# VH-VL binders against A disintegrin and metalloproteinase with thrombospondin motifs 9 (ADAMTS9): the designs that were tried, part 8

Target 1, 201 residues: A disintegrin and metalloproteinase with thrombospondin motifs 9 (ADAMTS9), of Homo sapiens (Human) (q9p2n4r1735to1935)
Amino acid sequence: LPQNCKEVKRLKGASEDGEYFLMIRGKLLKIFCAGMHSDHPKEYVTLVHGDSENFSEVYGHRLHNPTECPYNGSRRDDCQCRKDYTAAGFSSFQKIRIDLTSMQIITTDLQFARTSEGHPVPFATAGDCYSAAKCPQGRFSINLYGTGLSLTESARWISQGNYAVSDIKKSPDGTRVVGKCGGYCGKCTPSSGTGLEVRVL

## First folded at step 2 (VH-VL)

Design l05 (framework fv_lumrotatug)
Fold by ESMFold2-Fast, scan of step 2:
Structure l05 (fold): chain C 201 residues (1-201), chain A 121 residues (1-121), chain B 107 residues (1-107)
Amino acid sequence: as target 1 above (201 residues)
Amino acid sequence: QVQLQESGPGLVKPSETLSLTCTVSGGSISSYYIHWLRQPPGKGLEWIGYIYYSGSTNYNPSLKSRVTISKDTSKSQVSLKLSSVTAADTAVYYCARESYDILTGYEFDYWGQGTLVTVSS
Amino acid sequence: EIVMTQSPPTLSLSPGERVTLSCRASQSVSSYLAWYQQKPGQAPRLLISGASTRATSIPARFSGSGSGTDYTLTISSLQPEDFAVYYCQQDYNLPYTFGQGTKVEIK
């Protein structure tokens, strides 16, 4: 059995983008091969729960008077806020790129991401410019259930920014992660930078 | 250049109301938070409260029943009234400007020189 | 309210020495912490905000560090003009609260 999309093209004569079964670390996984008409096809994991449970947000509504509302951390559209943060955005993911050699998700590959608001936000990343004390407002959501993959126990996030706060929860099996990140334009990103390590279930 | 200056009586009798004015020059009070703080002789700083540019106020819970902060935008002045004073209210009173900066957060970037108020009979 | 405790109360030092001042919060203030310098007869002067960000015009010998409940202000080489009282302040929650101060005096 082929072990990557280039082998699908070479060994099976396939030339069309689509789902193929690859032997990865001793297990048969369904991988989406993109760019099969070229000499450099790329591997992507299709997310069973799709973009509703796989998204990244930088929340860019700054409070005009940060101590006035909402001090309790709730989002309010009736508050005097500005959308002046250039890194603000919301991206949702139908497929994510995987490097089968290192077994890392390449979080900055946005080929199958939809950015519905503002600027593109990498996978597994969140932040804000909300400016409220105790109030990280950016969110990310990861759901790998049904892909045959999970995050390793070593998966970590780094908070970036002087007032940055992060609250990250990972399921025991590593298939589900939710994060809240932010604080005066703070954010959180995977500790490895652009990669997030996975294992075969 | 922004400057803040406190003024008001330096001596107040027990049970009376302490009244101070902070005059802001070189900038508008309509865009900033102005705070009142105090420091009893030989002791540390205590935050009293603030007024927003919008007129909204917030007070230290320990003083809330006795404190009123108000502003007069036409005169570029913020006032502090503290009722029912006792000897414990003897302190240097400061007004200070709080700015929000996205890189540094909240901070008191400009202070008045302070005015000593003595509460005695 | 959040209680801020500074130590030591007094430091007696000579010019050129390294100085470390401690500030402890009764609960985490998530780096929402400022340091002020006060000389006799003067208003406090902002030195550091956000635990580690030096204010404009403040000399590089002043630095701040720490996280959670424990913070420090360091003066790498004490100058004659640095003899003063230093206060820490949390801006994490209202009411804003200050430490009792550390006095740095000449030995």
Scores: ipSAE 0.005, ipTM 0.446, lowest interface PAE 14.6, mean pLDDT 83

Design l06 (framework fv_lumrotatug)
Fold by ESMFold2-Fast, scan of step 2:
Structure l06 (fold): chain C 201 residues (1-201), chain A 123 residues (1-123), chain B 107 residues (1-107)
Amino acid sequence: as target 1 above (201 residues)
Amino acid sequence: QVQLQESGPGLVKPSETLSLTCTVSGGSISSYYIHWLRQPPGKGLEWIGYIYYSGSTNYNPSLKSRVTISKDTSKSQVSLKLSSVTAADTAVYYCARDSEYTVSGETYYMDVWGQGTLVTVSS
Amino acid sequence: EIVMTQSPPTLSLSPGERVTLSCRASQSVSSYLAWYQQKPGQAPRLLISGASTRATSIPARFSGSGSGTDYTLTISSLQPEDFAVYYCQQDYNLPYTFGQGTKVEIK
């Protein structure tokens, strides 16, 4: 059984992009192989719950007074805000890249991401320039349910930036994570920078 | 540590396309905005545009119809193309890195710059 | 676009003197303002971001202040290596815009 997309190409003579069954860490997983006509095919995990539950946001609204936390931190369209944060963006994901050697999701590979607002935002990343109070508005959502994968217990986020804060909730089985991140200005990213470690369920 | 270097022809004829490359070494271009700027001899700085790691771009409206910025991550290169050049496009062209996403404080602009490359538009 | 106006255009000074450079925006830029130094034949170097935050490795003699439409760069005691052109830049709105520069020269 092939263990990566290069082996699918070499051992089975496959040359077309698509879903293939790979033996990964002793389990059979469905992996999307992209770039199969090239010498360097790439592995992607198709997200069963799609882009409605797999997204990353840098929130574009900035308070005129950053010492406030209006509406007790709730997101509101009627905030007293500037909408001028140039780093703002929203990206949603149908597939995410996996490095099968390290078992990490490559958060900066946006080949199967859609950016619907502003600038592209890496997977599992959120931020804002909203408030210096504990009032994060940027958000990310991860849902790996149905993929055969979950985040490891070692999966961590770091908060960086002025008055940076993060509020991250991870399900007990590691298949679901939601985060709120931000500051004056702040963000949260996976602790390894560009990778999120996963395990086979 | 991170270094940027511009390269391309020093002389371009009027009506032709100006093509420059910015090579990034000592770090990845994947997580940064890379900007192009220019400075005509004896004059001030003008922002041309930027490209983000995904390939998303933004251009100065005054140049938007003539400018294309593109990226080749495998070569760690960012390219600038400016079409239909005239003598007014004669300038030193710079590429620069913006680290806004990773830094404390409200704004960071261009914290690392290339040395610049002079492009003369002349017949 | 936001127009940035620097004054004066040129300052002729001697080492040891206090230097004050002004930058005015055509509208409030809410402290989204940077200062750059450019020496002859060199690329610009970031000095100050966010109106008042010194960049890494920038000497303490450089300081920025201001708010709204009016900003100032101060060099408390001019050194020989400080003779250069200084530019202000706003990032409040796209497109990013620069002032025309203030040249600090020897006499």
Scores: ipSAE 0.006, ipTM 0.434, lowest interface PAE 14.9, mean pLDDT 85

Design m01 (framework fv_modakafusp)
Fold by ESMFold2-Fast, scan of step 2:
Order: C-alpha cells, then sequence, then structure tokens
Structure m01 (fold): chain C 201 residues (1-201), chain A 120 residues (1-120), chain B 107 residues (1-107)
C-alpha cells in the first residue's frame, strides 16, 4: 500500500488529483493527493464537517472608547467601532495540508481555503483588536472527526499581543477544538516547534 | 469518567422555591457551559438557560426569565438551578447538560434528572 | 424565537425498516442542528450534531442531513434497542429550542 502521494503516482500509476487510500502509521487513511501531474504531489486531509466547523477569524472591530469586556465579553452589534484593523479576516477550510513525515498540519497552506472577509487567516488561528482587555473576540474552529486523525496532547497555542488572552476548549479525544483569541489587540496561534501535531486514531 | 450527578427528588407547595444541584466530575468544570432543560410529564424538552462557570455569565429563556437563577460554584464543581414562585405547571423532570459552547453547542453529557412535584 | 417543527409525532415500524424523521426550522439555522435519543426514564443521548456529524460511539445506522431550514434524521435498519423518542434541537441562537419529538415503536 502506498504511504504518500508520490508513491501513489509511482506504485499505482495514478496521475489525477483525488482521494487515495494511504497506509499511515499502521492505519489506512483517505488522503487527497493534489498536484499529481507534477513531481511534487501534496497531501491534504478532507474535512468531513467542512468549512462550517473549520474556520479562522481575526475580528476587525476596534472599540472607539476601550473598556474591559463590555457586555460580559459579548460582541456589540451597535458598537462605536473603528474598522481599521489591517489583519482582520475570515478563512474557512474544506481540506488542510498534512506533512506525513512530521505528522503536523501545515496551517499556512490555504490551497483549499476560502477567505470570505479581509485577509487570509491560517488554520487554528484567531485574533482581534477589540481594544478591551481580557475580552477576546476572534474565533477558530477545528473538527477532525471522521478523518481518522486527532490532535495530540503536544498541540498547544500561544497568545501574542497587548493583553492577549486565549480560551481554548478541546474535546477529550482531540478531534474537536474551539478557541476564542485576542483581547486588547492580540491573537493566538499554534506553538512554534511543536506545531499542530496529529495522531492516527 | 465524565459524570453529572443531580440532587434528589423534591416535593414543593405552590409559591415555594426549589434549588437543584448538579455536581460534575471527569472534566474541567470551567471548560464548558452548563445548561438546564425542563421536561414536563409526557411532554418534550424545553431549554431553560445556561451559565458559564468561568465567569458566571448567564442566559435564560424568556418563559423562565425572572423566576430562574442559574449559578456555578467552582470551589465544589457544582452548578445550581433555582426556580421561584412555583406553579403546578412546573412539575417536571429537570436535567443539567453540558457540551461545547463556543462555535456549535451540543449536549454530550446529561445528569440523571431531578423530579420536582408541585402540589397542594 | 426559532420554532422547530418535527414530524411525524409517532411512528411504528418493523425491525430492519428504514425510518425517517424530519425537522423544520422557522428560519435558517445553517447546520446548527442536533439529534437526541431518549428512552423511558432516561436522560437524552446525543446521536448527531451539526446536522450530519455522528457522535463517537453511536452506531453508523444513524445519520442526519440537511441545512438551512429542512433537516432529516434516518435510521437505516431499525433495531429493537432503537425504540425511543427522538428530538431535534437548534443551537443557532438562544433560546435553544427542541422539536416536539417523534416516538418510534416496533410493529
Amino acid sequence: as target 1 above (201 residues)
Amino acid sequence: EVQLVQSGAEVKKPGATVKISCKVSGYTFTDYYMHWVQQAPGKGLEWMGWVDPEDGETDYAEKFQGRVTITADTSTDTAYMELSSLRSEDTAVYYCATGYSYGWSYFDYWGQGTTVTVSS
Amino acid sequence: DIQMTQSPSSLSASVGDRVTITCKASQSISSYLNWYQQKPGKAPKLLIYAASSLQSGVPSRFSGSGSGTDFTFTISSLQPEDIATYYCQQSYSTPYTFGGGTKVEIK
């Protein structure tokens, strides 16, 4: 059984992009092979729950009169806000890139992402510049259920920025993670070095 | 390993107040919202409200607004639902339930239920 | 408030039959719909979340589909242990609302 997309091309004579079964860490997983016409095919995991449960947001509203968590951290539909935060954006994901050697999600590969607002936002990333301390407004959502993969215990997030905080909630099996990130002006991203490591279920 | 254990059955007179507890174990209490759901005899499920144990924020269904108070005690990992000015129509089984509260909400775990009977 | 209309209110089927229950929201709720199973004297059990996602440990004969306002729950081959009342629930906005329930019984 092939172990990566290049072996699918070599051993099976396949040249078309599509779903293929690969033997990964002793388990048979369905992997989308892209760029099969080239010498450098790439592996992607198709997200069963699609872009409605796999998204990243940097909230673009900045309060005109900053305070600490107005409305108990709830967003204001009526806020007196400057919408000038240059990093603002919203990206949703149908497939995510996986490095089969390191077993890490490549969060910056947006080939199968749609950016519907502002600037592209990497997978598992969120932030804001709400200008209210301890009041994170950015959101991200990860759902790996049905992919045969889950996040490992080494998967961590770091907060960056002024009064930045993160509230990360993870399912017991590691297949579902939701995060609120930001604060005054901040974001959360997967930790450098450990990245967003996955394991085979 | 995850368990939600509710207090025992209550019998109350009209006009009284009842306070039901829901003690959690097997997960970090502050990680998930705690919801309360009412089920009258032979009827369906009706959502009453939720509390965020991390900061005490609450939200209530309009039907119960003004009569219900949902609280959380992080020192004992226990959520409470207090219903005042009881009426015979409040006779029901009350459930606590929890699950993800950010993004999409669903109730993975439920307490066993507490029967409250309001009679004269 | 978002109203959830569930049909039928009850049904009787034979073991091995395909059972279908529908749920309609009074406004679009995207995919924010859950399905629960409740057996007599027991708390509800989550079967499906986000309209079509099967909860871990739940048999594959249960499935969900739909988005927006129209949703369907299916049991592909009814088993005796599936006798229960099934409820849909929207989690799009508070107050969260449940459908009226469908009681499934064996013929």
Scores: ipSAE 0.006, ipTM 0.471, lowest interface PAE 12.4, mean pLDDT 85

Design m02 (framework fv_modakafusp)
Fold by ESMFold2-Fast, scan of step 2:
Structure m02 (fold): chain C 201 residues (1-201), chain A 120 residues (1-120), chain B 107 residues (1-107)
Amino acid sequence: as target 1 above (201 residues)
Amino acid sequence: EVQLVQSGAEVKKPGATVKISCKVSGYTFTDYYMHWVQQAPGKGLEWMGWVDPEDGETDYAEKFQGRVTITADTSTDTAYMELSSLRSEDTAVYYCARYPGSGWYAFDIWGQGTTVTVSS
Amino acid sequence: DIQMTQSPSSLSASVGDRVTITCKASQSISSYLNWYQQKPGKAPKLLIYAASSLQSGVPSRFSGSGSGTDFTFTISSLQPEDIATYYCQQSYSTPYTFGGGTKVEIK
């Protein structure tokens, strides 16, 4: 059985992008193979709950009362207020890139992401500007349910910024993670850098 | 050098309207909220409201709601505070003060103040 | 509205003395508390922000402490140029409110 998309092309003679079953760490998982016409096909995980539960936000709008710390109600979604804050944006994900050798999600691969506002935001990343110190406004959401994968128990996030905080909530099985990040232009990112470790359920 | 320079003293009759200006220099006007603070003779400081120069959004203290209008003109880097239906109790020094759009929130730079006297 | 109660209303001290002013919020404001100095006929000047952070250019004899509802401002060694009225101010929520002020005079 093939263990990666290059082997799918070699062993099955397949040349079309699509879903294929791969033997990963002793289990049969459904993986989307992209770039099958080339010698460098890439592996992606299709997210069952799609963009409604898999998104990343760097919140760049002004607040109605900048010293208060409510998550909603104080937001000004009718305003594109921070013209010089190049990190602000909202990206949602239908598929995410996986490195099958390291078993990491490549958070910066946006091939199957849609950026509906501002600038592209990597998977598992959130932040803000225009927030009070220690008052996070940015959010990210991860839902791996139905993919056969979960985040490892060691998955961690780091806060970046002098007044930044992060509030990360992870389900017991590691398939669901919600993050709130920010505080005075603060941000949170995976502690492992651009990779986010997963395991087979 | 960051400066907030306010217009000169005003003497008004009861029922009149006064409009005070606050011209800024030395920083990007749209990066800071502009607030207005009233200080009656021999009394403390009382917040009146603010404007966001980037989009013109405002918020006002309940005491002044309906009589105060705060605006910003980005072409001249000038904020304004207009107070209508003046009463003798409005006799005060009025200050503009800048407030960051992000960070630790404090009035870090103040105008020199404008004295408004309401007399009949 | 958050009420700020400042005490004392006035005090007299000698040059070199330690001066302490207190400020109490009617509800928790975390560390969103600022201190200002106002000399007669002048605009207020920011001395301390975020309860304990010294504003750039302000002498180190000025300090602040506290969190939640109870805050303290201290001048460790009073100088003649420190004669002024001092105000606390909460920056936690609008309307932003100030304490009643403390007038500091030399004996």
Scores: ipSAE 0.006, ipTM 0.509, lowest interface PAE 11.3, mean pLDDT 86

Design m03 (framework fv_modakafusp)
Fold by ESMFold2-Fast, scan of step 2:
Structure m03 (fold): chain C 201 residues (1-201), chain A 121 residues (1-121), chain B 107 residues (1-107)
Amino acid sequence: as target 1 above (201 residues)
Amino acid sequence: EVQLVQSGAEVKKPGATVKISCKVSGYTFTDYYMHWVQQAPGKGLEWMGWVDPEDGETDYAEKFQGRVTITADTSTDTAYMELSSLRSEDTAVYYCATSRYDFWSGSFDYWGQGTTVTVSS
Amino acid sequence: DIQMTQSPSSLSASVGDRVTITCKASQSISSYLNWYQQKPGKAPKLLIYAASSLQSGVPSRFSGSGSGTDFTFTISSLQPEDIATYYCQQSYSTPYTFGGGTKVEIK
């Protein structure tokens, strides 16, 4: 049973990009192997809930009055705002890169990401330059349901920037994480830099 | 396994107060919003309000404003819905339901089994 | 308050039929629309959120579409276990409001 995409090439003679079953930490997982024609194929996890529940946003709107907050922390489309934050962007993810040696998601690999607005935003990252009133509007969403993987209890985020605030909520099984991040100008990123540790369910 | 378990059926007289509980297990209580929904016999669903267990903030539908109080007790992982000045029109099944903390926070992912409240003289 | 108008109020169909239910909002709600299934004596179950996203564990024969004010829910091939009342619900703003429901029965 191959343990990575390089072994898929060696043991099965496969040279086509596609889904393969790999034995990872004693469990059989479905992994997408990319770059199979090269000598350095890459492992990706296909997200069952796709880009509707796997996205990262740096919110582009700034309040005219920075002391205001939207009701219940949720953003409404009808605010009086300006849209001039240069770091703004929205990226959604169909597949995410996994390092099988460290068991970390490589958040900066955007091979299977679509940036529909502005600047590309790494997986598990969000921010804004919205308000000084501690009401972050940047969002990220992670849904690993159906992948055989979940985030570890050690998964952490760092808040950075002016008046930076982050609210991170995690499902009981670690397959679902949502973050609200931002400040007057602020962001949150995984504490391990570009890596986000996962475990096999 | 996520479970929302509600208290048992209640029979009350007009003018009384009823307090229904919703005990959660299988998830971190403070990570999800808790809602309450009314369903009168043979009728549709009507949202009553919500609480954020993390900070106790609430919001109520105008129809129930002044009569409903929704609370959360994080020491027992239990949400409560208290409805005062009961009328015959309050005879219904009451559901607790939880929603995600994200863009889709008004989508009710998990539901309790329901509590029947009958208001009769 | 945002009013949700659901149609039809009831329908009868045969196993294997395509069933379509519609929901109209009194104002634009973007994609903040959910669909629920409720079987007699049981709590509602979320089937579709964000107008078109299938909830985990829900069979692929259920689908949703639409945005703004007009939304559609479809069962591509009706099964006996699908006999239930279906509700749409807007989550754009509080108070959250439900449609009147559609009772689906087998002929």
Scores: ipSAE 0.007, ipTM 0.456, lowest interface PAE 12.4, mean pLDDT 85

Design m04 (framework fv_modakafusp)
Fold by ESMFold2-Fast, scan of step 2:
Structure m04 (fold): chain C 201 residues (1-201), chain A 122 residues (1-122), chain B 107 residues (1-107)
Amino acid sequence: as target 1 above (201 residues)
Amino acid sequence: EVQLVQSGAEVKKPGATVKISCKVSGYTFTDYYMHWVQQAPGKGLEWMGWVDPEDGETDYAEKFQGRVTITADTSTDTAYMELSSLRSEDTAVYYCARGLYYSGSGTYFDYWGQGTTVTVSS
Amino acid sequence: DIQMTQSPSSLSASVGDRVTITCKASQSISSYLNWYQQKPGKAPKLLIYAASSLQSGVPSRFSGSGSGTDFTFTISSLQPEDIATYYCQQSYSTPYTFGGGTKVEIK
């Protein structure tokens, strides 16, 4: 009964990247093992709903009438962020890295992410620039449904920026989280110390 | 010390084209948009448009759309404003001015060129 | 386009007087308004941005206030070097538009 990808390689003689069943915290979970031809394979969780429901955005476009907080309207997609917030971008995720020892998502591992605009944005992160004060325009979406994992009750986000706010909505079972983050040139990230912790359903 | 230095006065015939330069120093040229503003004799200020020197993006006022072309050359830190099909009403002082748009503040012009006089006469 | 109506078009005042200029937008522009000073033969100079923020290096006798459609620019104690034409400018949306200007002269 392997508990990580290195044990899959050692106990089953497997050398191919792919999905394997691992015994994690007393339950069988489907984990993608990458780098199986090396001595240091890495564990990833395949997201059933893929990049349509798992993405991170730092909104870098100007608002039409930025004095009005539109949330889902009046966005201008043809103008870019200048020097206010150089981290503007959009990243979507097919798989996310998990640390099986700490049971935390490694939000900065972008191996199975696609950055379609601007700069890479870590998982569970959002922000903006050129928005109005307390008018968040950046979005992130997390959907862990079908993975056997959910976010813990303690999962929290912190807002950074003088006029930044975060509006985080989490499903009761912790499998679905959507966030709106920003305000002028603000962002939100998972809080330091708790990380983005997951539990086995 | 931030400076915007414009090219010298021009006298043109109706129907001609004029191209005015604005050479910058004392800051990173690509960090700010460059705007152009027209001031007819004894009249107020009228915004013409801007260029982003970093990527060449432009926006023009409807009144000048189709006749104005604003460009930037990052190799010489120089912005240009070209106005075609000149008529007597285009006789004016033309200013370059730097500015950025910020949410909550909008665009303000903190440094201006000294102005270039363009006279259109027969 | 947003129209900016500035009043008065000209005024004469004595050194030490309080001078007030008003600017009215044809629609709400929140606090997205700037004030510039232009001396004869010179380029405009920024004095106030975001309706009430004093530009670095500008004397404290200059101030701005207002929001929405009605804005005021004040010189608390007019000095000889303040002889100039003053312009408001909305920064809310393009095309950016200027008021008609107020010529300030000493009596």
Scores: ipSAE 0.006, ipTM 0.492, lowest interface PAE 11.4, mean pLDDT 85

Design m05 (framework fv_modakafusp)
Fold by ESMFold2-Fast, scan of step 2:
Structure m05 (fold): chain C 201 residues (1-201), chain A 124 residues (1-124), chain B 107 residues (1-107)
Amino acid sequence: as target 1 above (201 residues)
Amino acid sequence: EVQLVQSGAEVKKPGATVKISCKVSGYTFTDYYMHWVQQAPGKGLEWMGWVDPEDGETDYAEKFQGRVTITADTSTDTAYMELSSLRSEDTAVYYCATVYTYSSGRSYYGMDVWGQGTTVTVSS
Amino acid sequence: DIQMTQSPSSLSASVGDRVTITCKASQSISSYLNWYQQKPGKAPKLLIYAASSLQSGVPSRFSGSGSGTDFTFTISSLQPEDIATYYCQQSYSTPYTFGGGTKVEIK
């Protein structure tokens, strides 16, 4: 039984990109194998809930003068805003890269991501340049339900930036995580850097 | 399935207060803002405000500021819209709505899940 | 507040006709514009988001275009089930604002 996409090519003679069943940590999981024409195919997890529940946002509307414009955590049109934050963007994900050796989602692999606004934003990342301290506006959403995988209990996020905060909610089974991140152009990222460790359900 | 179920029709006298509920099911209530929208008979849609069920933060349209209070009860997964000092002009259908799916992530503010509506009639 | 001016307020067309509705924002809203369909006695239904993206399950005869301040919604071949009022709505900043609506009827 193949344990990765390279073994799918060797053991089954498969040469086309597509979904294959792999034996991962003692369980059969459906994994998308990309680059099967080469000797270095890559493993991706297809997200059952698609890009509507798997996205990353850096909210780019920056209050012109947050000290003079009252702000209570809401996005407002009665305050002057600049739309010049260079890191602003919105990316949504149909498939995410998995490293089967480390069992980590590689958050910076955007091969099956769509960036509909601004600059690409890695998986499980959010930020802003709008909010006052402790009033984050950026959002990310993770939904691994139906993939056979969940985030480990050790999954954590860090806030980056002066006055930045992260407000992260994770379901008990680790299949669903949503985050609000930001605060004076702050952001949140996984504490492990570019990887999120998963386990087989 | 994801569903918003609103309380039943209300008939109120001018000057009274009405409180409408919106019970959520099929998703994590605290992960998404809940919006309230008013529609007077034969008229268009008018946004009233929103609540963040996670922390109770609210934002209201100027027209309703001072009369509307939007709240969330996370123990029952229910949002509420309370409108005070009722006038005949408040006769309307009131909807709760959320941006659950972000419409495939290309617009995070398209309201794609709506309650069935609650009719409020204000008459003497 | 961002004002949304929608036109026309009503129209009557024949089955198979191309129907066009326009929406103008009082300031730039980028592509943060949504289109809704509302049938009598029912809650609104999202048809188009991000100015031009078709909501899943919505027929391909519905389309949207535009960015900044000027937006267009089109039904390429009107069907009887399309009798409804259509609304544009900006999601760029609060308060969210709707256009006045366009009532579409079949002759």
Scores: ipSAE 0.000, ipTM 0.437, lowest interface PAE 17.5, mean pLDDT 83

Design m06 (framework fv_modakafusp)
Fold by ESMFold2-Fast, scan of step 2:
Structure m06 (fold): chain C 201 residues (1-201), chain A 121 residues (1-121), chain B 107 residues (1-107)
Amino acid sequence: as target 1 above (201 residues)
Amino acid sequence: EVQLVQSGAEVKKPGATVKISCKVSGYTFTDYYMHWVQQAPGKGLEWMGWVDPEDGETDYAEKFQGRVTITADTSTDTAYMELSSLRSEDTAVYYCARHYGSSYWEYFQHWGQGTTVTVSS
Amino acid sequence: DIQMTQSPSSLSASVGDRVTITCKASQSISSYLNWYQQKPGKAPKLLIYAASSLQSGVPSRFSGSGSGTDFTFTISSLQPEDIATYYCQQSYSTPYTFGGGTKVEIK
């Protein structure tokens, strides 16, 4: 059984982008192979619950209405959102890139992401602009249910910003994570030490 | 149990002002935005605006900007919608509706029973 | 403003029929679409949120699907109590906008 998209080309003679079954870490998983007409096809995981449950947001004061914290107008001179909301954005994901060698999600691969407002936001990240100190407004959502993958127990996030806080809730099986990140212009991102590593269920 | 109870029907003359109330119970009033929605007879739903009861911040639909004022009184857990310079086209049922959600989920989960406003000479 | 176009404006069907209503947004709204049921003289009631999520307590015969600009609401087996007007609503950005409504009547 092929173990990556390049082997799908070699062993199966396939040259079309699409879903293929790969043997990954001893389990049969459905992987989307992109760029199959090239010498460097890429592996993506199709998200069964799609973009309604897989998204990343840097909350600008107008992208979503605060229900938990009031917008108080406070701004930092060093914040990218200070003048024109340039760091604000909303990206939703139908598929996410996986590195089968390291078993990590490549959060910055946005080929199957849709940025509906503002600037692209990497997978599993969130932040805000112009919120109150310690009042996170940005959200991210991860739902890997049905993919055969889950986040490892070592998956962690770091908060960035002097008044930033994060509230991240991960299901016991690692298939669901929702995050609320921000505060004044704070954000949260996956920890660079652990990355967003996945395991086969 | 969440409840939104609106004031009774109003009959007004053209040019008058009407003020409708929406008294809430069963939750913390300041935790959620309160929306107001207009429905003309035999027609669909039209969003008018909202208020954040915690700080009094409002947002209005352009169609109603300048004529509508939405307020919240935290001492009585009551939201208000005031519409001025009434015209016959403002004859409608008006609903208050409590916001629920975040960027993940946004919807109007709890609605008042509606207040009928008739504008007639 | 985001315009929501709903079709049909009315329909009549028999008990047990599959009923389908469509809603189209003038621009992409991802999955920020809700469906409400309104019975005569009553306030609207939320049935579906986030395009496909069934609100707690709502019968499983109601379902929603779609993303981007094209959305569908389905009643898999129409019951007498389902006589109502149904509205889609985008919650992607303010101003919140509703479709024109679909009146469902039983033959």
Scores: ipSAE 0.000, ipTM 0.461, lowest interface PAE 13.6, mean pLDDT 84

